# VHH binders against Probable tetraacyldisaccharide 4'-kinase, mitochondrial (LPXK): the designs that were tried, part 6

Target 1, 363 residues: Probable tetraacyldisaccharide 4'-kinase, mitochondrial (LPXK), of Arabidopsis thaliana (Mouse-ear cress) (q8lea0)
Amino acid sequence: IASSLYGVALQIRRSLYRYSLLQKHRLPVPVISVGNLSWGGNGKTPMVEYISQFLVDSGLTPLILTRGYAGGDEVKMLERHLRGGPVKIGVGANRAATAALFLDKYGCVDSSSLRSFFDLHERAQVWTISEKIGCIILDDGMQHWSLSRDLEIVMLNGLNPWGNGHLMPHGPLREPLLALERADVAVVHHVDLITKQSLRDIENMIQGFKKSIPIFYSKMVPKYLFDVKNARSHVALEALRCASVLCVSAIGSADAFVKSIEMTGAHYVDRLDFSDHHLFEAEDVETMSRRAKGLEHKSNCKPIIVVTEKDYDRDPEILKCLDSYTVLVLCSELQITPILETDVDSFNYTLMKALAAKFYVSS
Key: E = the ipSAE of ESMFold2; O = the ipSAE of OpenDDE; V2 = 0.75 times the mean of E and O plus 0.25 times the DockQ between their complexes.

## First folded at step 1 (VHH)

Design o02 (framework vhh_ozoralizumab_d1)
Fold by ESMFold2-Fast, scan of step 1:
Structure o02 (fold): chain B 363 residues (1-363), chain A 126 residues (1-126)
Amino acid sequence: as target 1 above (363 residues)
Amino acid sequence: EVQLVESGGGLVQPGGSLRLSCAASGFTFSSYWMYWVRQAPGKGLEWVSEISSGGSSTKYPDSVKGRFTISRDNAKNTLYLQMNSLRPEDTAVYYCAKGSEYDILTGYLEDYFDYRGQGTLVTVSS
C-alpha cells in the first residue's frame, strides 16, 4: 500500500482531509451518500433506487454515481429498473470526475431555481422536471472523503448489523463504526424479519454511539416474479403458494430472501446459498439440479427454483441452463416502515430538509 | 500546469488492435498511480485500467481483462494502453487520468483523481 514516498504523501493527504485540514470538493447540486455500516444485505442499492424515484416524483433529476465494476449486478439491476426514465447513472471508480463530466454534459439546476423548489410557500406551484441534474446520489460514498455530501445515510442489515453480533473490519484501518460517526441518518433494514428485542438492541447501540441521530426502518416487499426465459413475464406471488421451492442466491442477505419466500405460503422451502457476488458456473448449475431433484423426491412435487434480481442481472443466460425446472426471479421493492415516531412521510421530510439546508445554511 | 495528452485513437474494425499513449507533464509522473477511463456516447465514465507508480501492480474490470494491457515508461513520462480483440462496445472516448489517493480510514486505495486529459476517440466499426 505504501511502497513509495508517493504512498506516504497520499496517506498524509487523506489524514488531512479526515481531520478537515484540507478543503473538500463541493458539487453545485445537493449530494446524498448512501453507505453501509455492515457488509452485505443492508439495503444500500434498494435505498439508492428509492431515493432516486422519490426525487423524480418530486421534480428533480437525480444522478446516481457508483463504482459499478465489481460484479456489475447492482448497476445492471438499477439500469433495468430505471431505463426509460429521467435518472442518470454514472459508472466509474472516480465519482468526482464522473460527476463533473455529467454536470458538464447535462447541466445542473441553478441555485436560485433549487431554492425556489425547496421553498415551502412555492411547493404548490407547478414544477417541471428537466434533464438538468438537480441532485447527486453516491452509491457507497465512504471511500471518497474528499467529496462533500449534504446528507450521509448509513444502512444496517437488521438480520446481521454487526457481522454476527461483532464488528468486522473490511481492511487494515476500516472500522464500521466510523461510518456511523459521520452519518446524518441511520436506517435499519429488514426490520420486519427481526425480533423486537433485537431491534431495541440495535437502536441502543446506535444511540449510545450518536444520541441525536434519526433512526428509520425499512423492509423489502415482494411484488411479483418473472420467468428467466421471459423477463417481460409477470408471475403473481400466489404461484408459490403450497409449492415446493428451492431458493438459490449469491447475495449478502440470503436469510431475508429465504424468509420472504417462506412468507408467500410455500409448503416446502429448501435453500442453496453461495457467497455474495458469486458468478454461477456450470458446476453450480449441476449442484442446483441435484438439490432440486432431492427436493422433488422429498415433496413428491416438482420444485420451482427462485433466484434474486441480482443473481439474474449478474448472468441471466446461465440460469436458462436449468431448463428442466421453472426458474423465477423474485422482484421486491424497499418500503419505509412506520415504527415508533417515524414513517415514510418523516423520512421523505428528512431528505428534503437536508437538501434544502444546502441553500439556507446561516453564515 | 498539469497536462495529460492522449493519442492513438481512431477507427478500427472488430477484432483489431490499437495502442493508446498519454504524454504527461507538469508533475512527477513516476510518483503517481495512473488510470485509463472511458466514456461511451450517452453513458457515464467507466474505469478501464490502473497501474501503480512503479508499474508492478495492474488491475482491470472483467469487460477488458485479458484483452487490454496497461503499461508505463517513467523515463519518458508516458502511459500506454494496448487494446486487443476490440469489440463494438469498446467504442468510447478514452481518458488518461492522474493519480489516486489512499484512503487511510478504509484501508483501500482511494480512486479519486484530480485531473484527466482531453481524451482520444476510439471507434470500433466495420
Scores: ipSAE 0.000, ipTM 0.127, lowest interface PAE 17.9, mean pLDDT 77

Design o03 (framework vhh_ozoralizumab_d1)
Fold by ESMFold2-Fast, scan of step 1:
Structure o03 (fold): chain B 363 residues (1-363), chain A 124 residues (1-124)
Amino acid sequence: as target 1 above (363 residues)
Amino acid sequence: EVQLVESGGGLVQPGGSLRLSCAASGFTFSSYAMYWVRQAPGKGLEWVSEISGSGGSTKYPDSVKGRFTISRDNAKNTLYLQMNSLRPEDTAVYYCAKDLYEDWGSGSYPFDYRGQGTLVTVSS
């Protein structure tokens, strides 16, 4: 009954925005929202990063607006990846106020220049990147209807898209599945780690809520590792081949992480799963050391401890306390997977077409 | 400098009540969303409540909803957590935390700062 009341409140709030009974802030540049219907493992932050890099490669400087979650790991990781580049990151609960601050400080590309950019893009011509903000990406925009947006993307964790199957204000479901009706695009993440039948079930559920919604597919592809003692180090994935590996993580999709390590050709893989966003403590480090010693005795080989980037960014210093072992951080990138009639080109086209729509519709 | 000082923790019996306070300084208090987060021994940080800068919007996880109430007094730069119907599983160090309102390039975390905490023990 509490779940039903939560769903009704979300429907009422959605209706108020839909009928313009609540004021929405309109920003002077195109806005893409990346949201999710479940917490953890859904690929939201990697997708925000993918879109920001696509926009930079296309010649638009993005501003990422994020609330930041209590763990701080997603925002810290994003900042580390994008540091030194043109991407700007604004953190704050009030997205509109944060956007206004950044737009005032850095400036934005004017409407005329944006129309020229989209015109050149339609002709597949090169555009010179501007230092001014040209596009805004909302991290977790599904919860923040106060900002008008040009594209709504919803991320689903293919390994656990619906959590327990109940509508819950907390836990795996953050909003009811009816929020899919306001989404422009759905993306099934970790598609490489699920069965064809599971994928069909997910697709049928999505289409049950919004029959014509485009569905795209993504996966995480490991690229390299780095040593926790030197974040600028580059260790090839081949370092894990035939090795004994202890996977340590405090993320929403530990199964995906462990499977990615198994696919590197590691001979022995053991795991320590902590709750999503868990902040490692001295006691946890001792537990990791004990588990690693056990694996060392079992495999007769000194194990390598591998953690996720989120774990590293949450607290890099605590991981350095595992000085008896090599501790590596797995670095992965989101890739759009070609399934059915969709691929990276059709996804990228969908992004740009949606952003350009307000300049070409009735123009 | 940002400073958050929690108080009001202590030993309480199951079913009892406690009111936590957080005295804030070093920033424009009314401009920032504020949080209460907790950490039980050997466990990670758990978010327990959130309040907007104006106090007009609050959020809670199901584990404390209906039992805990977050509030703020912007004139006094003070954040409160009223905890009712306390359970043994509520035993934790409780931290007051401030949201960010500026460019992340400063190197701060998304709750920009947390205090040193106040211990709440629910036991017979």
Scores: ipSAE 0.000, ipTM 0.125, lowest interface PAE 19.7, mean pLDDT 77

Design o04 (framework vhh_ozoralizumab_d1; at its last look DockQ between E and O 0.01; V2 from the best seeds 0.00; counts 0 for: pae O 15.4 > 2, grease 26 > 24.2, placed apart)
Fold by ESMFold2-Fast, scan of step 1:
Structure o04 (fold): chain B 363 residues (1-363), chain A 127 residues (1-127)
Amino acid sequence: as target 1 above (363 residues)
Amino acid sequence: EVQLVESGGGLVQPGGSLRLSCAASGFTFSDYYMYWVRQAPGKGLEWVSEISSSGSTIKYPDSVKGRFTISRDNAKNTLYLQMNSLRPEDTAVYYCARETVYEVTYGGSTYKYFDYRGQGTLVTVSS
């Protein structure tokens, strides 16, 4: 059975080739790519989630395609957040092959149905959700040249947008800055955490590579917390006010996380930073416990340990070993920030316009 | 039937070399990304190398970069791993694998659709 289904996907993939030459694959539904030019803290996964939720709220069923490399914690977080909805998530190094498999299994919305959908949405009318795939979102599509896309979005970490100016082996850049010329839209993430001058410098650099590229702005907004022992619990951010908090994280933007906790009104904030994607072990739990005891003595108050969603999704069981302390997970959402002439409405309009163009100009 | 058969493992002294081979059958080998993964005693699976269908794109983790070389012969449906400057920490069972596809369902379960691995070949680096 599994072998037969795989054979069909392979046949579909083979039919996309002609005369033994690999050709750029064109899919029957719109394709949005979300990529980045640096390794961490750029908002790529939260943006993929934002777009997928926007599509679902608009009546289209999205398929998210990701390689699944770099720890796999992002895939687990997306699954947890999108659980209960119609979103499909496919993991595989070859996105074209993964797409073919999912399109074979679930089917896709035809161009006439999608044309009707865009007509209704342009007129602000209600559309009924199809169970078939209506749009594909590529997670890290900038690194995948073989699949055609209808919209290319590039994410930049405002706190460290260019790294040291070198490619990945000598810095955090994944590809040359000239790859910005391939982008249709640029998004500066963590815009609330950088100076106005830094933002202008970033904008000038982006415009230097592509003068007419739309630039949007985003930030992460804390919404609630949950207890690692009860993932269905909802703890209001007010629970951290006047508390002693130990921030524990193994992510690319520890500073952003710690600042988020400071903004909740916590009285004492200490931090324990691990390298990005670090898998917690028993020795780490002992280190956390010792640091928490030190903070308890210093603050004269039993501290709350707060971790990120990525740390939780990477290994929720290890965090339960901190049984002497309350361990909470901070849940945040990506928000489009209104700056200059851009806002959430103009960003959403850009998404819909690019998707609609696929069905009105394609014959 | 998809079949992958690894060979070339054995006992080697530190600093030595080994060449692993993987004979593929039951699918169009030239259409697939291929990779080598290994599992050391008491450890999880570790990715060792990746090669594109044409052989034009090759990737390695830092632990083996500069010491290991992946290659393929699409005419012979064979994948290779040349291992040089072997270290005791390279001791593992080495597996040949075809690209993996997973589906994450909203039921909370992750399903592996296709992960065609052979039985593996043991590499022991010891004096």
Scores: ipSAE 0.046, ipTM 0.465, lowest interface PAE 5.1, mean pLDDT 79
Fold by OpenDDE, look of step 2:
Structure o04 (fold): chain B 363 residues (1-363), chain A 127 residues (1-127)
Amino acid sequence: as target 1 above (363 residues)
Amino acid sequence: EVQLVESGGGLVQPGGSLRLSCAASGFTFSDYYMYWVRQAPGKGLEWVSEISSSGSTIKYPDSVKGRFTISRDNAKNTLYLQMNSLRPEDTAVYYCARETVYEVTYGGSTYKYFDYRGQGTLVTVSS
């Protein structure tokens, strides 16, 4: 019943916007939306980061718009990863208002300059990056209807793309599958962890809703670790080689995380899974310690406890209570994975084409 | 726990035949593309056959095409490789492998990724 009500509410909201009863704000710069159909492990934030870096490398300063406190762990990660760079991060529930504030403060690249940018980019010529905002990226934008968007990217968790087929709260879906019709690009995330058959099934499902939609593929790639006692530290992945590792996480895609640790060459890998978004308490720390001790006996070596960035960002201090063990945070990045006729270049081209289209630039 | 156990290897004369089997357990066998791969002494790993989840799609490299036949019995969780007209160059350890999802091509070479592989069975073709 609750799921049905949620579905009805979504439809009503959509209808209000569709029939112009609610106005969508058009911004002066291109807008890319990154969204998902379901909760958890979909790779939205990593994709936002990827796109941001891509734009910076291309010569445009992006503004990321993300929700407030409810998405606090993702925001912290973005802030940490993008610290010191030109990327702007606007936090607020009202994305339109936040956008306006940042555009007023930093300015935006004018249409003529953007046209020039895209022309030069197409010709592989050098563009000097401006401090002015050249593009906006909506984090978790699929359910945000107040802003007009030029490109709608939907992230799908390859491990669980559709959940149980039900909307919240009965299922993990935030949108009905029909919402795929609104997507311009679909990205199957964690593609390295699913079967070829499963992938084909997912593709078929997507294409059943939108036949001509481009489908891309992504995965998370571990890059480095840092010590919870020193967030500025940099620990190579090789540190986990031949080590006993206890994987601790409170995320939706714990299997992916554990798999990434296994791939580092760890000799013993154990895991302690908590519910998604669980906030660690003192009792949990005791549980972690107990589990680590057990692993120590089995492996005859002191284990390293590894957590995800999301877990760390929720409460960095609680993890420091594990003073008897080395506690590391795994840092990973999203990678566009070449499959079939798609690759990172084709994905990037799709992004640029969408951005250019707003300004009627041939690309 | 995912397990792949190969059997059926041995010594055979050139022109002879062998049938390899792979017993799968610990996962839904019918959901996965399966492969036979081999590694000859001093050489890298090469795939020798591919079969889709349902068995509807089968592929071979030119090196074994027409001589090797891959098949599967999903009810028995077993993968097979019938090898006929064996040659000395077919000497290798043969592995049953479960594919993840994708292959990558670098510098003209295509690499397949597997998340699990058995311990292998030795096939020796010698006069």
Scores: ipSAE 0.000, ipTM 0.223, lowest interface PAE 15.4, mean pLDDT 86
Fold by ESMFold2, look of step 2:
Structure o04 (fold): chain B 363 residues (1-363), chain A 127 residues (1-127)
Amino acid sequence: as target 1 above (363 residues)
Amino acid sequence: EVQLVESGGGLVQPGGSLRLSCAASGFTFSDYYMYWVRQAPGKGLEWVSEISSSGSTIKYPDSVKGRFTISRDNAKNTLYLQMNSLRPEDTAVYYCARETVYEVTYGGSTYKYFDYRGQGTLVTVSS
């Protein structure tokens, strides 16, 4: 068994080297790329999750390719959200080598099977999920671009669309301009947290780079909670009804978070707001505990502490130190927000067009 | 172009010491966990040490714990392995590796595939 692990590593090393010397330009399955113009909060990972579920529901097994180093937190986040399904997650900086590894291991759907897939969906009569890889999703596509893409989706954070607020033709913000020029689709995320004028300003800027680019809109919708001591747990939002809740956050939209919790029907809602992006420390945990004890006295029941997924992901371990209280993490899902003619059906049609493009090219 | 160049191997007597170096280029070294792996004559690859991107987390197998020390200099893009109290069973080709590809599956099980690109550096421990 241990010998098998060593043999696999040696075989993979030789395969990766050979593939790197003989790399092909195009992969045998459709490739959808999800990129971002700025750091964090742009909806990239939730969009990868959305597309993955769409593909699974359509009968195709997705392979997510993400940058690999350090056993990164992005991998743990994707595993948490996608477990229980057929999704494959390959982690590595060399996208082509990672793709080759997984395609060799699991096989891939060929051109004739893609045509059959579209025929079956048109008839809505027969459905069989393929165990072979049918589509590749490039998560965090701002790195070295060695793979051709059939669809390039660029996510923009509606709260900070240009990263640090500066758009300069030279210097560190040049990549957002290049990414937008290559984009087939733009998605403005957090559309529910910005003014109509801000949205118009973002749309005008996008159109200035690429006229008539399709623009879609997304937001995060609360769906469930999990216990910090068991990230695989699933707690319905209804568990907060009639409860005393202490909301703890270090985000820019703490009011929206607290409002989400109030809408569950909680009896008492108290809040402890830290500055945006604050990293919790042991002293902060003591403050949380003392605030919860105060709420317990006032409400005559033991409160539930609720944090955001963003705050949890910054340091999952620190929150486990709250031994005396239940600590839950609010989990949200990306939703395509309808505006004028853009909606879920229009967005999903765009995804299907990208899948079909491989079908015509590979014949 | 990613390169990992190992050096510092040689012939030493049992109980001796040796320091291995790995010069890294073509990637942001400070973003990556780094590893030393070795391959003894006629045997498979064996993991020898792990160091986190910042250097704050370090792991060793029991076979080398207390004798080997991994370190890194992110300013110089260099990985080190200090090997003390060497034994004949430490004889191997030593490779510097970057974690590049791993698979995540349902239930939390993972497999990791190391990318080692250098020639390695031979360490021979004999009388």
Scores: ipSAE 0.072, ipTM 0.464, lowest interface PAE 5.6, mean pLDDT 76
ESMFold2 (binder alone), look of step 2: mean pLDDT 79; pTM 0.776

Design o05 (framework vhh_ozoralizumab_d1)
Fold by ESMFold2-Fast, scan of step 1:
Structure o05 (fold): chain B 363 residues (1-363), chain A 125 residues (1-125)
Amino acid sequence: as target 1 above (363 residues)
Amino acid sequence: EVQLVESGGGLVQPGGSLRLSCAASGFTFSSYSMYWVRQAPGKGLEWVSEISTSGSYIKYPDSVKGRFTISRDNAKNTLYLQMNSLRPEDTAVYYCATSPEELYWQLLEGGFDYRGQGTLVTVSS
């Protein structure tokens, strides 16, 4: 059976790298991997962005390495968010080759300077950011064994953490739950959208595979909106209060998006869901217009159409064809949520401790 | 209409023990997770322990782990906290808390609004 054979192949390849039978590339700077066990809605890309911003704020220039899904929307979103800053983004299926190219082009911070950085940070002193690469972030590193990593983070979608429990192609899981044994840290995403019992069940399963694994919690926080006709302006979330809203999305977590809009205080909320990564066409725009007109008659108020950033970044121009309606893009950020003894400070400490550990090997 | 009534607090010397009780009413106690939280003088609320509906999942912060034990009696709608090896820093008003409407996002924001009036625990010589 295909899913069983796929799982066996993953285990064999994993064992070959684990036992050093295949060459693993060691990079001259610390490497953080952000992976997931299931497809869509797991917070992977927002977490990569969070870590990159944290590193910049701490004084290190990160290089993000990503495959880029066929649609390129995740890469385009990262490029739009990080444009004008020091963050480098490398796109390619071969992460090792892409890393080599960027390290050659931009250089890397030497081990002595990185050691000084961690010493200064430990003493809560200011570090001056270098244009040279100081840290690498692997976007979806869980199945890419050619690069050694210093920290392995696994993201779980709290709304659907295990799916049906099957591996691809017969389920939403990308690899067996035993992949949690490789993780240094687990993060439950959309923690604000799940029940207490559901969270306890997820925690029990994680601990069943690795009793001592730190578990952190995250959510998406809406920050602002922007008009598709003016991507540089900011529209306050209050624009949606008491409004009639049509939520249009082609993403893996449409429920999370719709719930975010409901929480803004919108009076009427309707939704139009498309398949994940769907590229909007003229016919889809006509469908959106018909749906909006229907909502207008029902609510007796002209609706606002709200889309996700991924939908905008996939094709901004097609959304401008909805010129009869206001079309806004919802902009959200990942936030580490304080639960029990964990919070943003303990998460950030875990990141820095793992990166520093690369330089404290006894000779 | 959630009512939580804590009892069992008092003055105790360092190294001593106390057992707190919480009588719950106004909701189906056996269907909800329960929490103990405390507030020391001049400080914010601090989570002390959590217990799932059946008691199968229990969690503590490092500050009380090994010293405090949470338990529940669903037949009596009562929550307990056994406190051993008490320290001066354990001095606080102790509250039992719950979120009967699965308002988990409010708990994540420190919103233990569904709590009783509390019971004072003072640890001093």
Scores: ipSAE 0.000, ipTM 0.315, lowest interface PAE 13.4, mean pLDDT 79

Design o06 (framework vhh_ozoralizumab_d1)
Fold by ESMFold2-Fast, scan of step 1:
Structure o06 (fold): chain B 363 residues (1-363), chain A 123 residues (1-123)
Amino acid sequence: as target 1 above (363 residues)
Amino acid sequence: EVQLVESGGGLVQPGGSLRLSCAASGFTFDDYAMYWVRQAPGKGLEWVSEISWNSGSIKYPDSVKGRFTISRDNAKNTLYLQMNSLRPEDTAVYYCAKAGDYSYLDEHAFDVRGQGTLVTVSS
């Protein structure tokens, strides 16, 4: 019942924005929206980070706008990764108000300067980063129609592309699939963790709703680990080879995390899955300790406990209570991967082309 | 050889309840996540519940959330599905499935399924 009412409300809200019955705010710089069709595991936050880093490397200072979902773990992770760099992060339910605050504080790159940037970028010439905001990235913009956007990206979790809780209003109607019609680009995440047939099925479904939509592919690549007791430590992935590992996570894609650990060459891999965004308590730490002890007896070696960055950023102190075991945090990066004749340059080109269009179509 | 044997299906009135059981053998039951999936006549497989190896993670789609409860008894190598407030659209063959190496809801998510147990919800 609740899901049916929610789906109907989303359709009404979308129609009002489509027909300009609700005012959309236009921002002075290009806006990229990164949304998802399901909760968790879809690569949305890693994609926001990928885009922000690409823009910085290209010479534009991005502003990331996010609601700050319960727990703030995604925000804390972004802050930790982007600390000391030029990227700005604004948190608030009212994205327009947050944008106004940051634009007032930091200023924005003017239209002539942005035209110069895109002209120089197209000619592969040097551009100097401005201190002023040059692009805005909406985290979870697909549900937030009050801000006008220049590019809509939708993320799909390849392991579960439509989510476990489809919006099932009256009959077989699916709001997530209808939202796909408004996307400019679709990205299938965790493509390295699905079969070729599963990928073809996902592609056929996407094209069934929007035939001409570009489809790109991404994966998470483990880079290193760090010890929860020393966040400045750098532990090579080889430390897990032939080890016994207990994977502990409270995220939307525990299967992807566990597979990443298995691919390191760990000999025994066990897992303890908690609900997405679960805040660990003393009782959970006791459960982790009991499970680790069981794995120790089964494997005949002392296990290493590995958690995700989101779990660490949510509450690093609780993890330090696992005194009897080494607890490591797995650090991974999103990479765009060439599959079925698509490539990284094509995705990056699509981003820049969409942003540049704001300054050349309007005149 | 991995074997999964479902039982407990049958004919039930709308609003009624059934409890399904799955007896597992041929693998270390408490090392794997387990699933219940169903197939309605003329339709594809639909995931209806999952449970981690230690019951620490349990998930349901919105279509059954609040009505179905998955549980496991690792000492008995048995998986259960308690189905309440059954609806005609719950009519399907229900399969017990073992997790594969990597993912949910794909070819590797449930490498092995049992023979199934038929649930018919009809007035």
Scores: ipSAE 0.000, ipTM 0.109, lowest interface PAE 18.2, mean pLDDT 77

